# Ledger of designs, part 10: miniprotein binders against Guanine nucleotide-releasing factor 2 (C3G)

Target 1, 226 residues: Guanine nucleotide-releasing factor 2 (C3G), of Drosophila melanogaster (Fruit fly) (o77086r1339to1564)
Amino acid sequence: KSLEIAEQMTLLDAELFTKIEIPEVLLFAKDQCEEKSPNLNKFTEHFNKMSYWARSKILRLQDAKEREKHVNKFIKIMKHLRKMNNYNSYLALLSALDSGPIRRLEWQKGITEEVRSFCALIDSSSSFRAYRQALAETNPPCIPYIGLILQDLTFVHVGNQDYLSKGVINFSKRWQQYNIIDNMKRFKKCAYPFRRNERIIRFFDNFKDFMGEEEMWQISEKIKPR
Key: E = the ipSAE of ESMFold2; O = the ipSAE of OpenDDE; V2 = 0.75 times the mean of E and O plus 0.25 times the DockQ between their complexes.

## First folded at step 6 (miniprotein)

Design fdCB2 (from fdCB with I19V F59L I66V)
Fold by ESMFold2-Fast, scan of step 6:
Structure fdCB2 (fold): chain B 226 residues (1-226), chain A 81 residues (1-81)
Amino acid sequence: as target 1 above (226 residues)
Amino acid sequence: STKLEIRVTFSDPRLAKLVAEWIELLAELLGVKLEVEIRDGDKELTVRLEGDPELLKFLAEILEQVLEREFGAEVRIEVTE
């Protein structure tokens, strides 16, 4: 069932997210050193594996009806993830459905429209304004999106020196935008009250059977030639 | 326990108070002991931190970088004990 899968994914995400130490975030902001940010790196790696696993699962299906069925199941899982404020896994699955190899395949109009509507949340052209607003209005428990955390940490690392009057304004705005530490503390305080299903959790904690980028494009092009 | 003193000089007195508030929030979030002093007509900020040596090292590096690069402040760091 889609709900149970979403709950178990969220328990695993919460465990990985909660292990991230604040010093790891600070050190990554300073010099982006992965060796000094092991739990941050594991959380990032899990996001990427989840996305690639979903893409691979869809592309491995030889029957078009089975592919549509699985995409609809992913959409149902995503809706549950969004309701429980698991932005990380929600966006990992969205990145899979909106990936080139997947998006180019022929899908029912309703599926294409739903995926496009989900993408509005992560529109990067507005500095993730919609996502930042949603996150600010979210009550714990919550799992934030690792991609924006990494982006904001990178901006802190490469930022420019400000003049005094401009610096005061930018400091206030920058604090609102780079509120990473505050959000981490806020979200780490509350646990999800779900019952564990160890079989499902271990599956997601150890999934390795997924295709590389080149293989995904090759299979996509075999399913629907350019 | 390890103690760290960071002295910061600003040309704009408004910045000292803003930065002090930011550092107070960070110290609370990270669980380190903090003492803040603003002097010389709000042009000098002294921050004293006490806690875990590794955590203080990370804080010192981040604060030095942000204060020097973003605010053009003069920063001096001294370790006690």
Scores: ipSAE 0.000, ipTM 0.243, lowest interface PAE 10.8, mean pLDDT 75

Design h1
Fold by ESMFold2-Fast, scan of step 6:
Structure h1 (fold): chain B 226 residues (1-226), chain A 91 residues (1-91)
Amino acid sequence: as target 1 above (226 residues)
Amino acid sequence: DPEAIERLKEAIELLKFAVEILEQAIERLKEGDPEAIRLLKLALEWIKLALELVKEALEKDPNDEELKKLTEEIKRILEELNKLAEEIEKQ
């Protein structure tokens, strides 16, 4: 059941997101050291694993009709994730469906149109304006997209000096870092009221059987030669 | 003055954040974490920025009722920071 799957994915995301301590984010923003940001790293790894798992699941299917059924199942799960404000898993699955190996297989018009409409949310034009606007209007509970958080932290770190001159603190840099962290804190305070299904949670928490990028392209090319 | 009020609100948020970082730093200091000192220095920088914003806001309109209210909140947070600083001194 797609709803239950989305709920369990969200409980796992919420757990991983909530474990991220503010010092981890600050230290990552200051020196980008992964060993000092273990929970932040786990949350980002989870996003990537989710995306690659979904791609692998679709590409392993030999029958076109079965591939379409699975893509429709992922779309259904994504709709539930979006409704419950789980942007992280929503975008992880979207990145899978909009990946080169998957997108090139030419799906039914309805599938292609739905995926394209979902992509409007993560359009990078105007510094991800569509996503930032959606997030600003979202009330907790919510799980924000980790990719943009890391991008913003990296941009603030690289694009700004700690001091404008000797002894003069760069206010803009600190204020930007604060806003990123404050937004994370705002979303961490509220819990999702879902009942746990440990079997499903364990599956997503420990899944490891997925293809690498090169293997995905190889299989995509076998399904539909260029 | 809308600008002064906004700066004071920013100062309050920065001070609250500094309190949270100081609390985390104290916990890590008790655990022997070498990064505790870096977090303490970072919190101090945030406190300095917050105090600068407070000073600038109050220079514009010291009689604004909204600013007085926000200033009282800042005083409360500063008292909390002072307690945390005292605990750090004991480590």
Scores: ipSAE 0.013, ipTM 0.290, lowest interface PAE 7.3, mean pLDDT 77

Design h2
Fold by ESMFold2-Fast, scan of step 6:
Structure h2 (fold): chain B 226 residues (1-226), chain A 89 residues (1-89)
Amino acid sequence: as target 1 above (226 residues)
Amino acid sequence: SEELKKLTEEIKRILEELNKLAEEIEKDPNDEAIERLKEAIELLKFAVEILEQAIERLKEGDPEAIRLLKLALEWIKLALELVKEALEK
């Protein structure tokens, strides 16, 4: 069932997210050194693996009706992830459905419209306003999108000076850094009350069964030639 | 002035607690606790800079001073939590 799958995805995401230490985030923002941020890297890798795993599950199906069935199943899983405030897995699956190899297959109107609707949440046209508003309204437990957190930390550090002039502190930069760290700290405190289902976790198999980008494009073009 | 007194008292309490944890690390140091203490010191440097500006604005009668004191307090609380978590491991 889609709900159970979403719950197990959330437990795996939460396990990795809660292991991230604040010093790892600060050091990554400062020098982007992966060696000093091992838990942060594992969480980022998990996002990418899940995205590629979902794309591969769809592209490996030879029957068009089965592909459509599986896309609808992912959409149902995403709706459950959104309701339980797991933005990270939600966006990982959205990145799969909105990927070039998948999007180009010209799905039925209903599917295309739903995916387009989901993309509104991450529209970057106003510095991710829709996502930031949604996150601000969210109460723990919650798993935020790690990609935006890393981007914001990097942009605040690089784009803003520590001082506006000699002796004048840039309070905006300090406040932005505090808010990013405080949000992560706040969301790490509350656990999801779900029970592990070893059958479903085994089905995921650490999301390791995926095709590379080039192979995905080749399969996509075989399904629908240009 | 009552709000200022409460904020000042809370800042003093947290800094005293942080100092006690630093003394514990000094007596029985380990690499992870030392690393977290160094990170906490960097956070405290940000807090001190904010406090210095808050004091100047307080002298000018600027109500923004209270907001800056609250911001500094949040950074000090974060530094304390970081050190406490390292010691609980």
Scores: ipSAE 0.013, ipTM 0.362, lowest interface PAE 7.5, mean pLDDT 79

Design h4
Fold by ESMFold2-Fast, scan of step 6:
Order: structure tokens, then C-alpha cells, then sequence
Structure h4 (fold): chain B 226 residues (1-226), chain A 82 residues (1-82)
């Protein structure tokens, strides 16, 4: 059930991640142009669609007990994703459960505590120290969180000059960019040994029918008025 | 040994660059080619500065030379795919 779903999500993530070429990542950081980074765009889009799909699935349920059952299913999937080092889908689902429209709803104490403990991994107030430490200790196979990779490349690009003075290249900036890319290459080498279930993979590879942000808030407020 | 490896890689890349420049006019995608050429110009500038520091005996020169080599390889890959 939940294990097979997590395995298939990971196979799809690995396939999409491996297709990303390093030039796409650099070009995206330079000019933010999606047309020049098709595989990168598909991978980042998949993260966002996964998150929105999970939110929509929970919010469309009218019965509180059914909502709790689905949240618990997502939590079980997340635990499997974390064990297999699929940070990307793990964080996509976490972003759904910790989103405003979902988080504000009344949940059992156990669910709230589980989600809170998951959020400790990506505490941004410490520049993602917990996540960076976990990732550094992780051996391949592993799918890192693409959002932080893109954020780091963007911050390095924006926060550092290309030249320190007339004609003098900022080598520190170039080394920082290279190190981020080299670390990404490290994770692209390894394959997961799971057996493919094409039906499940195709479902996740072609998300349809999810709500927009505004609709999610409207439904959330209808379920639990302020 | 490290310098020997880098020297050989640089020599091979210069040969590839020479061939690529000769073929560039046959490109079928001018916009992508323009981006790749800009990156290649930048990579060559890094290489020139790394070589200058190597001549001065800068202990960081080898590290900079490796950086230049990696950027040049990336630029070549983009130009070849254009």
C-alpha cells in the first residue's frame, strides 16, 4: 500500500531528477527562463503539483474522519520516503500538510505532533541546518530537495558579483556555484532497486484536477470558520 | 602528475574549441548558440586568469585551473548541443 506508493513516487522522482542536465540548472539560475530548462522545469513542476494534489485531496473530503484517515496515509507514505532518502517528495507532502489551509484545521494531537516533528528537518530560521546536515550524512541513492538547490544557486548568483573589480573574476562565487552543482551530480549516479508499477507511476506523472490557492482557503474556512 | 593531467585536458579542449569555432556557422539554433558562446567566453577568461596565476607560482592556481577546465567543458557541451 503506502510502501509501494512511496517506492513508485521515488522511481518517478529519480527518473525526472536524472534527466536534469547541469546546464539547465545554471541557465535557470542566470535568467529564470523555463524554456531553456525543460527537464528542470518538469521536476520542479512535479514537486508543486504533488503538494497541491495532496492538499486538494484532503480538502475535498467532507467528513472529518475521512480527512484524518487520508492525512495518516500521507504520513505513512512520508515515513517511507524519508527512509529511502527521497527528500523531494517527502518535502512536497510535508509542504501540503503544513500549508495554511490544511494546518489550521482541527486534527488529532498525534497528527499535529508528527507534522511538527517533520517540520524540524526544514527549519529555515537556521538556514536549513538540520536538512543540510542530514543530506551531508546521506549516502546515495538519494533525491535531494530541488527547491533548496535552486534557492542556493539563486542566492549565490544574486549575492555575489561576477567581478571583484575591473576584469578580476570573483572565483569564490564560481567555486560556490560549482560545489552546489557537483553535489547535485553526486546524487544523480545511483538507481533505486524497486520494481516498477506503471499504473501508479503514470498517475503521479500526470497530475490533474487540483485546486488553486484561493479555492483551498475558501474551502478550509468553510470547514473551520474563523 | 596533477599538472600533467590538467595540461593534457587543456590541450584536448583547445583542439575541440578550434574545431567547434570552424563549424559554428552551420548552427541551426542561433539563440541557444549565443548563450553558449557567452558562457564559453566567460570560461576562457577564467582560464586566462588561472594560467597567469600559475605563472606567478600562486598555490591556488591549480585549483583555479580545475575550475576553468570544468566551466570550459560545460560551455563546450552547450555549444555542441546547439
Amino acid sequence: as target 1 above (226 residues)
Amino acid sequence: SEIDKLSEEIRQIIEELTRLIQEIRESGNPERLKEAIELLKFAVEILEQAIERLKEGDPEAIRLLKLALEWIKLALELVKEA
Scores: ipSAE 0.012, ipTM 0.398, lowest interface PAE 8.6, mean pLDDT 76

Design i11 (from u1 with L68I L72F; at its last look DockQ between E and O 0.87; V2 from the best seeds 0.00; counts 0 for: pae E 1.9 > 1.5, pTM O .790 < .8, unsure alone 61.32 < 70)
Fold by OpenDDE base, look of step 7:
Structure i11 (fold): chain B 226 residues (1-226), chain A 99 residues (1-99)
Amino acid sequence: as target 1 above (226 residues)
Amino acid sequence: SQEIHDALKEISRALQELTKALEKDPNDEAIELLKFAVEILEQAIERLKEGDPEAIRLLKLALEWIKIALEFDPNDEAIKRLAEALREFAEALSEILKQ
């Protein structure tokens, strides 16, 4: 069922997210060194694998009707993910559905409208305002989108000096960093009441069964020529 | 109050000891963050003595950065112990000031 899939995705995300230490996030924002942030890197890799996995699951289907059924299933899963405050897996799946190879295919109007409505949450033109508001209103348990946390910390780091002058601390920078970290920290205790389903977890197989971007484009162009 | 004075004295002592210990390895990120936290705390204490209303806010910020710095798990056990002691004293002061 779509709910059970969403629950298992959320359990996997929670296990990885809770392992991320605050030092890893701060270090990555400063120097972007993946080696110094192993748990953060594992979480980011998991996000990417899930997205590529979802793309691959759709594109490997030869029949247009079966592709549509799969997209509709992902939409149902995303609705459950959103309800359980798992923004990570929600956005991973959204990135799959809104990807060039998938988006260029012919879809029913209802699918296109649903995907567009989901994209409104992460509208970059509004600096993710809708997402930020939704996150601010969210109580734990929650898995936030880590990409924006990293972006915000990086922006604060690049845009502000540590000191205004010799011996004068830039308190504004330190407050901005703290506020971002505090918002992440409040979600680190992800206690989801879901039971582990080994059958579904095995079905995911760590989302390793995906094709590369070039292969995805080749298949997409075979389905719908340019 | 005498309680605030005693807490400030202990914090000042811990700060001096930690500052001296932090001179060892400037390339340790944990040490760098502890230096920032210590500097924020020093300024918070000075402003508290002056009756600055922002001092409590700075004290809170300093405490949170000490906690974050401790999460880096400094390689030097002595620095870690000093930072933990500083955290405890600063927490105690924060509680006194909220009353």
Scores: ipSAE 0.511, ipTM 0.776, lowest interface PAE 0.9, mean pLDDT 88
Fold by ESMFold2, look of step 7:
Structure i11 (fold): chain B 226 residues (1-226), chain A 99 residues (1-99)
Amino acid sequence: as target 1 above (226 residues)
Amino acid sequence: SQEIHDALKEISRALQELTKALEKDPNDEAIELLKFAVEILEQAIERLKEGDPEAIRLLKLALEWIKIALEFDPNDEAIKRLAEALREFAEALSEILKQ
């Protein structure tokens, strides 16, 4: 069942990802204005909702054994997401498992070790080297981590002038921007071969059923007092 | 040589039209990007005059930025038609150079 859940999460991500237009990404890197990037905003909001939904599913369970079962289920889902190259949902769920309210609960050593090993992929040291290597080896279909695409485009924009001097075009800036965009377009063009399962999609309920950060901390502290 | 002269003449005319359009609508990102792309195209053609092999790479860059500018959907139909013509020109020139 974990494979089917990962496939349906990926279909939902892909639907939103393919709607993101290249102008939205370039404008966001330049202006950082969400109003000019509506499809991009929907995609990043989906990431956050999925993460908070997963945290809430775990924290609402009173029984510690049930919480462990759910964490292990999310770990299985994440392994499938990684194999199908859905880095975006993989990182949304990892963010949930590594969040303060969840991480501070006492988990079996095996769970703690697996979560730490998953964090190696997103290690920001050396400019996300592990992730970039994994992505470079990845063929479509793929849903990349949008946050790094936006970070790279923003850095290229703010770190480089359009012209090096009067009438001298900064070709390097334009090549760097193009390469990022072209790679994103390559992943947008390929579709996943999965069939929609309405029962599972209804179960997700657009990941709307989640608690706020403050409520999650209160529940976490009730489960494991300071 | 005559082909290069004719190309530079058309590029100059295109830059004049884009400059006028940008003055009319200075916030149209499509027009701004298209102007950059045409400037790159001009540099590619100048390097063709010199026999510089980088001309082919710059032509590719110009073509791709024309395509990106068209994704912004220019506000002016005349500018959109100019962009389509520039794309077709750059594609044709690229095809000739690969031979």
Scores: ipSAE 0.531, ipTM 0.831, lowest interface PAE 1.9, mean pLDDT 87
Fold by ESMFold2-Fast, scan of step 6:
Structure i11 (fold): chain B 226 residues (1-226), chain A 99 residues (1-99)
Amino acid sequence: as target 1 above (226 residues)
Amino acid sequence: SQEIHDALKEISRALQELTKALEKDPNDEAIELLKFAVEILEQAIERLKEGDPEAIRLLKLALEWIKIALEFDPNDEAIKRLAEALREFAEALSEILKQ
C-alpha cells in the first residue's frame, strides 16, 4: 500500500529530522566535521541509503515489465510524499529514478515524462528557485531537503567575512545565517498525525540491502548494453 | 540616560570577558557567537541613543544569536551565566521598547 509506506517513511524522516540540533548544522557548515553532527549525519545517511536502496530494488529485477511495475510503485509513493510535504524522501527517491544506471534503461514514455516533471522541482537553475518557491508556500508539517540547508549555510559562511573591517560586524552574514536557521526551526514545529506501523518502519530503519555505484552500472549495462 | 550609560559599560565588560575566554579556547563556537551577539547588542544600544530605527532590528538579531549561542551549552559556567544575563537584559529592553 503506497500511502501507508509513504506515511511510515515520513514518520521516520520526521523523527530523525527533529533530533537535529541547530549547533550541528552550524558546526557542519563551518568545518564539515561529522563528529560534532551525529544526528545530522544519521539524517543525511538515511537519505543516501533510501536512494541506493531504491536503485538496487529496480536493478535486481530481471524482467522489464517487473522493473516498470516497481518504478510506477515508487512514483506513487513519491506523489504521496509530495502531498504530505516530505521533500527529503521525495528527493531521495527522485535521485534514484534519475540516477544514471536507472535513467539509461528503456522506459515507457509516460514514466520518462513523469520523472522529468519531478526533476523540475530540483532544477538548480536560479539557485533552486522552483524548490525554494514550493517550500515557501508549504505549511508545517514538512520535512525539507537538508542538503540545500547545509549548502546555504556553508555558502553564507565561506562567502562572507565576519567583520567588514576591524570592529565592524558584517550584519548581513549574521542575518542570512539566522534566516536559514529560523526556516529550519519553522519546519520542526508540527508533528505528523500518522499511526505508527513498526513493521514498515523496521524495514526502512538501518536497511543495508543495496548495491554500490560500480555494481549498479555493471548491472545496468547488462540489462541494456550500449 | 544613566541607564543606557550603565548598560554600555556592562556590555563592554562582557565583551572583555568573552574575548579573554575565546583567547583560552579559540575553537569555542558558543563563545565566538556570543561575542558577535554582544557586539551587535552594543551597536543596537548606540543606535537607540541616536534615534536610528535600525536599532530595533539589530536588537532582535543580537537576542536571537544569544539564544543560538546558548544552544551550544558553553563549557565555562561563568560564560553561560553571562549569556543568560545578556539574554534577560535584551528581552527586557525589547519589552520596554514595545511598550
Scores: ipSAE 0.618, ipTM 0.858, lowest interface PAE 1.5, mean pLDDT 87
ESMFold2 (binder alone), look of step 7: mean pLDDT 61; pTM 0.501

Design i12 (from u1 with L68M L72Y)
Fold by ESMFold2-Fast, scan of step 6:
Structure i12 (fold): chain B 226 residues (1-226), chain A 99 residues (1-99)
Amino acid sequence: as target 1 above (226 residues)
Amino acid sequence: SQEIHDALKEISRALQELTKALEKDPNDEAIELLKFAVEILEQAIERLKEGDPEAIRLLKLALEWIKMALEYDPNDEAIKRLAEALREFAEALSEILKQ
């Protein structure tokens, strides 16, 4: 059922991503005002809640073999998400499996190696070259990683003056902003042909059962003391 | 330059209509995108008055932002008129500067 879960996650991600208006992304980069970016905020919160939910689900299990079984289930879901070009949920789950509280626990070598191979996609070397190349080769439907889009817009905004001198607009800055937005628009046609399972979608649309960072570390340290 | 002067008047007229729309509903999605285009356009006009060929690149960039805004409100007559005026003006300038 890992396939069905990945499909429903992708339908929800596509719905949330499509609702994001381009002005929300531009305004977020300019002043980070959450009130003016409600759909963007909901999409970003969903990413974070997905990550924390996955971590919590693993850490709540008392048995080591049961934890390994659940991690393998998440890996299966991630493989389906990657094939569907759902980078957002793929990276949300990867951030969970590669989180400190999870990573420090003892895992079979195969699991550790698979997670490390998944991390190659988000290697920050050469300005995230691996991810940018993968995304450039991807045809819609696709849900890109919103975090990098926001980072790029913020870096362009902060790293470049609006004007080169009094009354002389910075064309390079405006052109870079346009290109980032235009590339994002390329993926807003999210037409996944999956059948909706409202029970599963509702569950993922309303995460209420996850631990905070401090609690995760405390439980991790109880499972494997320092 | 009479052609350029006439086109500049048309662009200024379209910009005034756009400004009126912006004041009416500043939270409209299309209007927020147009704020970016307006800032670029105003600077393009100033550079054009100084004879700076960079003005053409700025006008074309403003037109792209306006086209993006039209995708949110394809029936906005003021945005359509501004887009047409900018396209015609950019083409006229490109042809003149070829010489």
Scores: ipSAE 0.017, ipTM 0.495, lowest interface PAE 7.3, mean pLDDT 79

Design i14 (from u1 with Q43A R47M E54L K60Y E64R)
Fold by ESMFold2-Fast, scan of step 6:
Structure i14 (fold): chain B 226 residues (1-226), chain A 99 residues (1-99)
Amino acid sequence: as target 1 above (226 residues)
Amino acid sequence: SQEIHDALKEISRALQELTKALEKDPNDEAIELLKFAVEILEAAIEMLKEGDPLAIRLLYLALRWIKLALELDPNDEAIKRLAEALREFAEALSEILKQ
């Protein structure tokens, strides 16, 4: 069932990702106005909702064994997402499992080691080197992590000069910007060959049952007091 | 805002013409760069309609992509004419923003 869930998550992610227009990406990097970046904002909101939903589902369970079962179910879903190159939902679930309220709870060593191995892929201390290498070796179809695309676009825009000297165009900067945008367009062209399950898709497209940050910490501290 | 409305209409026509050109030669890199420039110009005009001063940054970005496209295919008269028309249009918008 984990496989079907991962496939449906991926179809929904692909649908949302494909609707993003290039001007929205540029505007979001400068100004997070939803009216100018509606599809990008919906895709970003979906990432956040997925993460918060997963955290809430784990924290609402009163029984430690039930919490471990749900974490293992999420890990199984994540393995399927990684295999089908859905980095976006993979990262949303990883951000949930590695969140403060969840991470501070005592888990079986096997769970802790698996989550740690997943985090190695996206270690930001190396400027996401491991992730960038994995993405470079990835053949479409693929749903990349949009947050890094936005971060990279912002970095290239502010970090590099438009001219190497007076009147000389910096083609390296311009080609770097072009390649970021072109890569995003290429990922949008490849479709996933999965059958749609509208019931599952509608659940993830409309889920609203999640806790806020402070409520999550309160419940986490109830489970394992400081 | 009449000028802005007319600009949006012209940008829409340019984007449509570039899309047709890409369909005829989908691997033409210069045409694809011009399409990116037109999309950025459309976004800049929408920001201008809302009074957002960041619109000038997108206009500069569009102008840079237009120049790159022209340099990639300087001997294609159709691409050259289209790039020059878009450059003149973007420069006219930049002058309006300065005022």
Scores: ipSAE 0.000, ipTM 0.182, lowest interface PAE 12.5, mean pLDDT 72

Design i2 (from u1 with E29L L33M)
Fold by ESMFold2-Fast, scan of step 6:
Structure i2 (fold): chain B 226 residues (1-226), chain A 99 residues (1-99)
Amino acid sequence: as target 1 above (226 residues)
Amino acid sequence: SQEIHDALKEISRALQELTKALEKDPNDLAIEMLKFAVEILEQAIERLKEGDPEAIRLLKLALEWIKLALELDPNDEAIKRLAEALREFAEALSEILKQ
């Protein structure tokens, strides 16, 4: 059932997101050091594994109708994730459906249109205006897109000096960093009211068998030659 | 007024301790963030002395950065205790201003 799958994905995402300590994102923003941000790395690694798993699952299907059925099931899962404010897994699945190996295949017009509409949310135009507006309207519980949080913290860190002049602290830099962190803390406080299905959670916590980029392109090209 | 003068003297001492600690460990992000927080706290108290309502905003900013510095966990136990004392001071001052 698509709803139950989305709920269990969200519980796992919430668990991993909540484990991220604020020091990890601040240290990462300062020097991009992965060794000092283990929970952050686990969370971003899970995003990538989810994306690659979805791509692999679609590409391994030999029958075009079965591929369409699975894509439609992912779309249904994504709609549930969006309704429950799980931007993390929503964007992980979107990155899979909008990946080169998947996007280039023949899909029904409805599928292509839905994926295109989903991509509008993460369009980087006007500094991710659509996503920022959606997030601003979102009340907890919520799992935000960690990639933008890291980008914003890094840009604030690199783009602003600690002092405007000798002895004159840059209050604007400190307020900008605090606001980003405060929003992250706000989303971490609220729990999702879903009951755990350990079988489904265990499955998503143990992604091991998925294709690499090269293999995905080779299979995509066999399905639809260039 | 005397309480404000005494607070500024203690903050000045804290800044000296933090400057020396940061010279010893330049890459300790917690000490660096705490030093900025204390500089903001100093400005909050100076503006409070002048009756500037911006003092309340700066006090809140300083308190939040002191809390974040404690989460970053300074590598120096004496500096960690200094941060805890500064947090308690900023929280007490914030409560007085709310009243």
Scores: ipSAE 0.080, ipTM 0.591, lowest interface PAE 5.9, mean pLDDT 83

Design i4 (from u1 with E64R)
Fold by ESMFold2-Fast, scan of step 6:
Structure i4 (fold): chain B 226 residues (1-226), chain A 99 residues (1-99)
Amino acid sequence: as target 1 above (226 residues)
Amino acid sequence: SQEIHDALKEISRALQELTKALEKDPNDEAIELLKFAVEILEQAIERLKEGDPEAIRLLKLALRWIKLALELDPNDEAIKRLAEALREFAEALSEILKQ
């Protein structure tokens, strides 16, 4: 079941990622305008909904043992996602398990150690070296973490002037933008050989009934008072 | 030097044709990348006129963006032909400039 769930998540992620046009990410880095980046917005919204759905699923469980079982199920799904190079959903679920409302509940030692191990991949030290190295070694099909691509493009845009002086274009800025886009293109043609399960895909394509952040903190504090 | 002058004229002509094509099919993904390449190419041409060696680096970068756009299989055959023409002219200019 967990394998099938991971496969269906990956088929949906691949579909949404493939629809993103390169101009959308360039334009987003320039002005952060959502109206001009519709496919990018759908993909990033899906990442956020996935994370919030997972948090809500865990927090709604009344019994500590049931919460632990669900967290273990998410960990099992994450292992399958990592193996099939779906960094997007992998990191969405990791962001849920490592979120404040969830992390503060104190889990069994094994769970805490496993989540900590997963966090090593996204450690921001040395500009996300661990993640960048893993991605560089990854062969398509692969769904990269779009958040880092957007961050890199935004950093290049704000950290470098368009012109070094009047009329002199900044070569370094344009070269850095090219490299980011070229790397993204490497993964744009995703083709996963999984059989579609429309019931599962429809579920993930239409997330509803998840809590907002304020509600999640209230429920977390009810489960484990400060 | 006369070869450089002739190449610049042909590139300018191809650039004008590409600009007209981009105005007609603005939503094609490859077209947007070609617009970005065109901006870099226009700057390369200006630097070349001033004898600035930075023109060579800009030309090479423009060619990389053009190649990236072509690999995305643009919807419009005319855009693909224009991009290929610009690539050939830019390559010719780059070779001449190396001299």
Scores: ipSAE 0.083, ipTM 0.552, lowest interface PAE 5.9, mean pLDDT 79

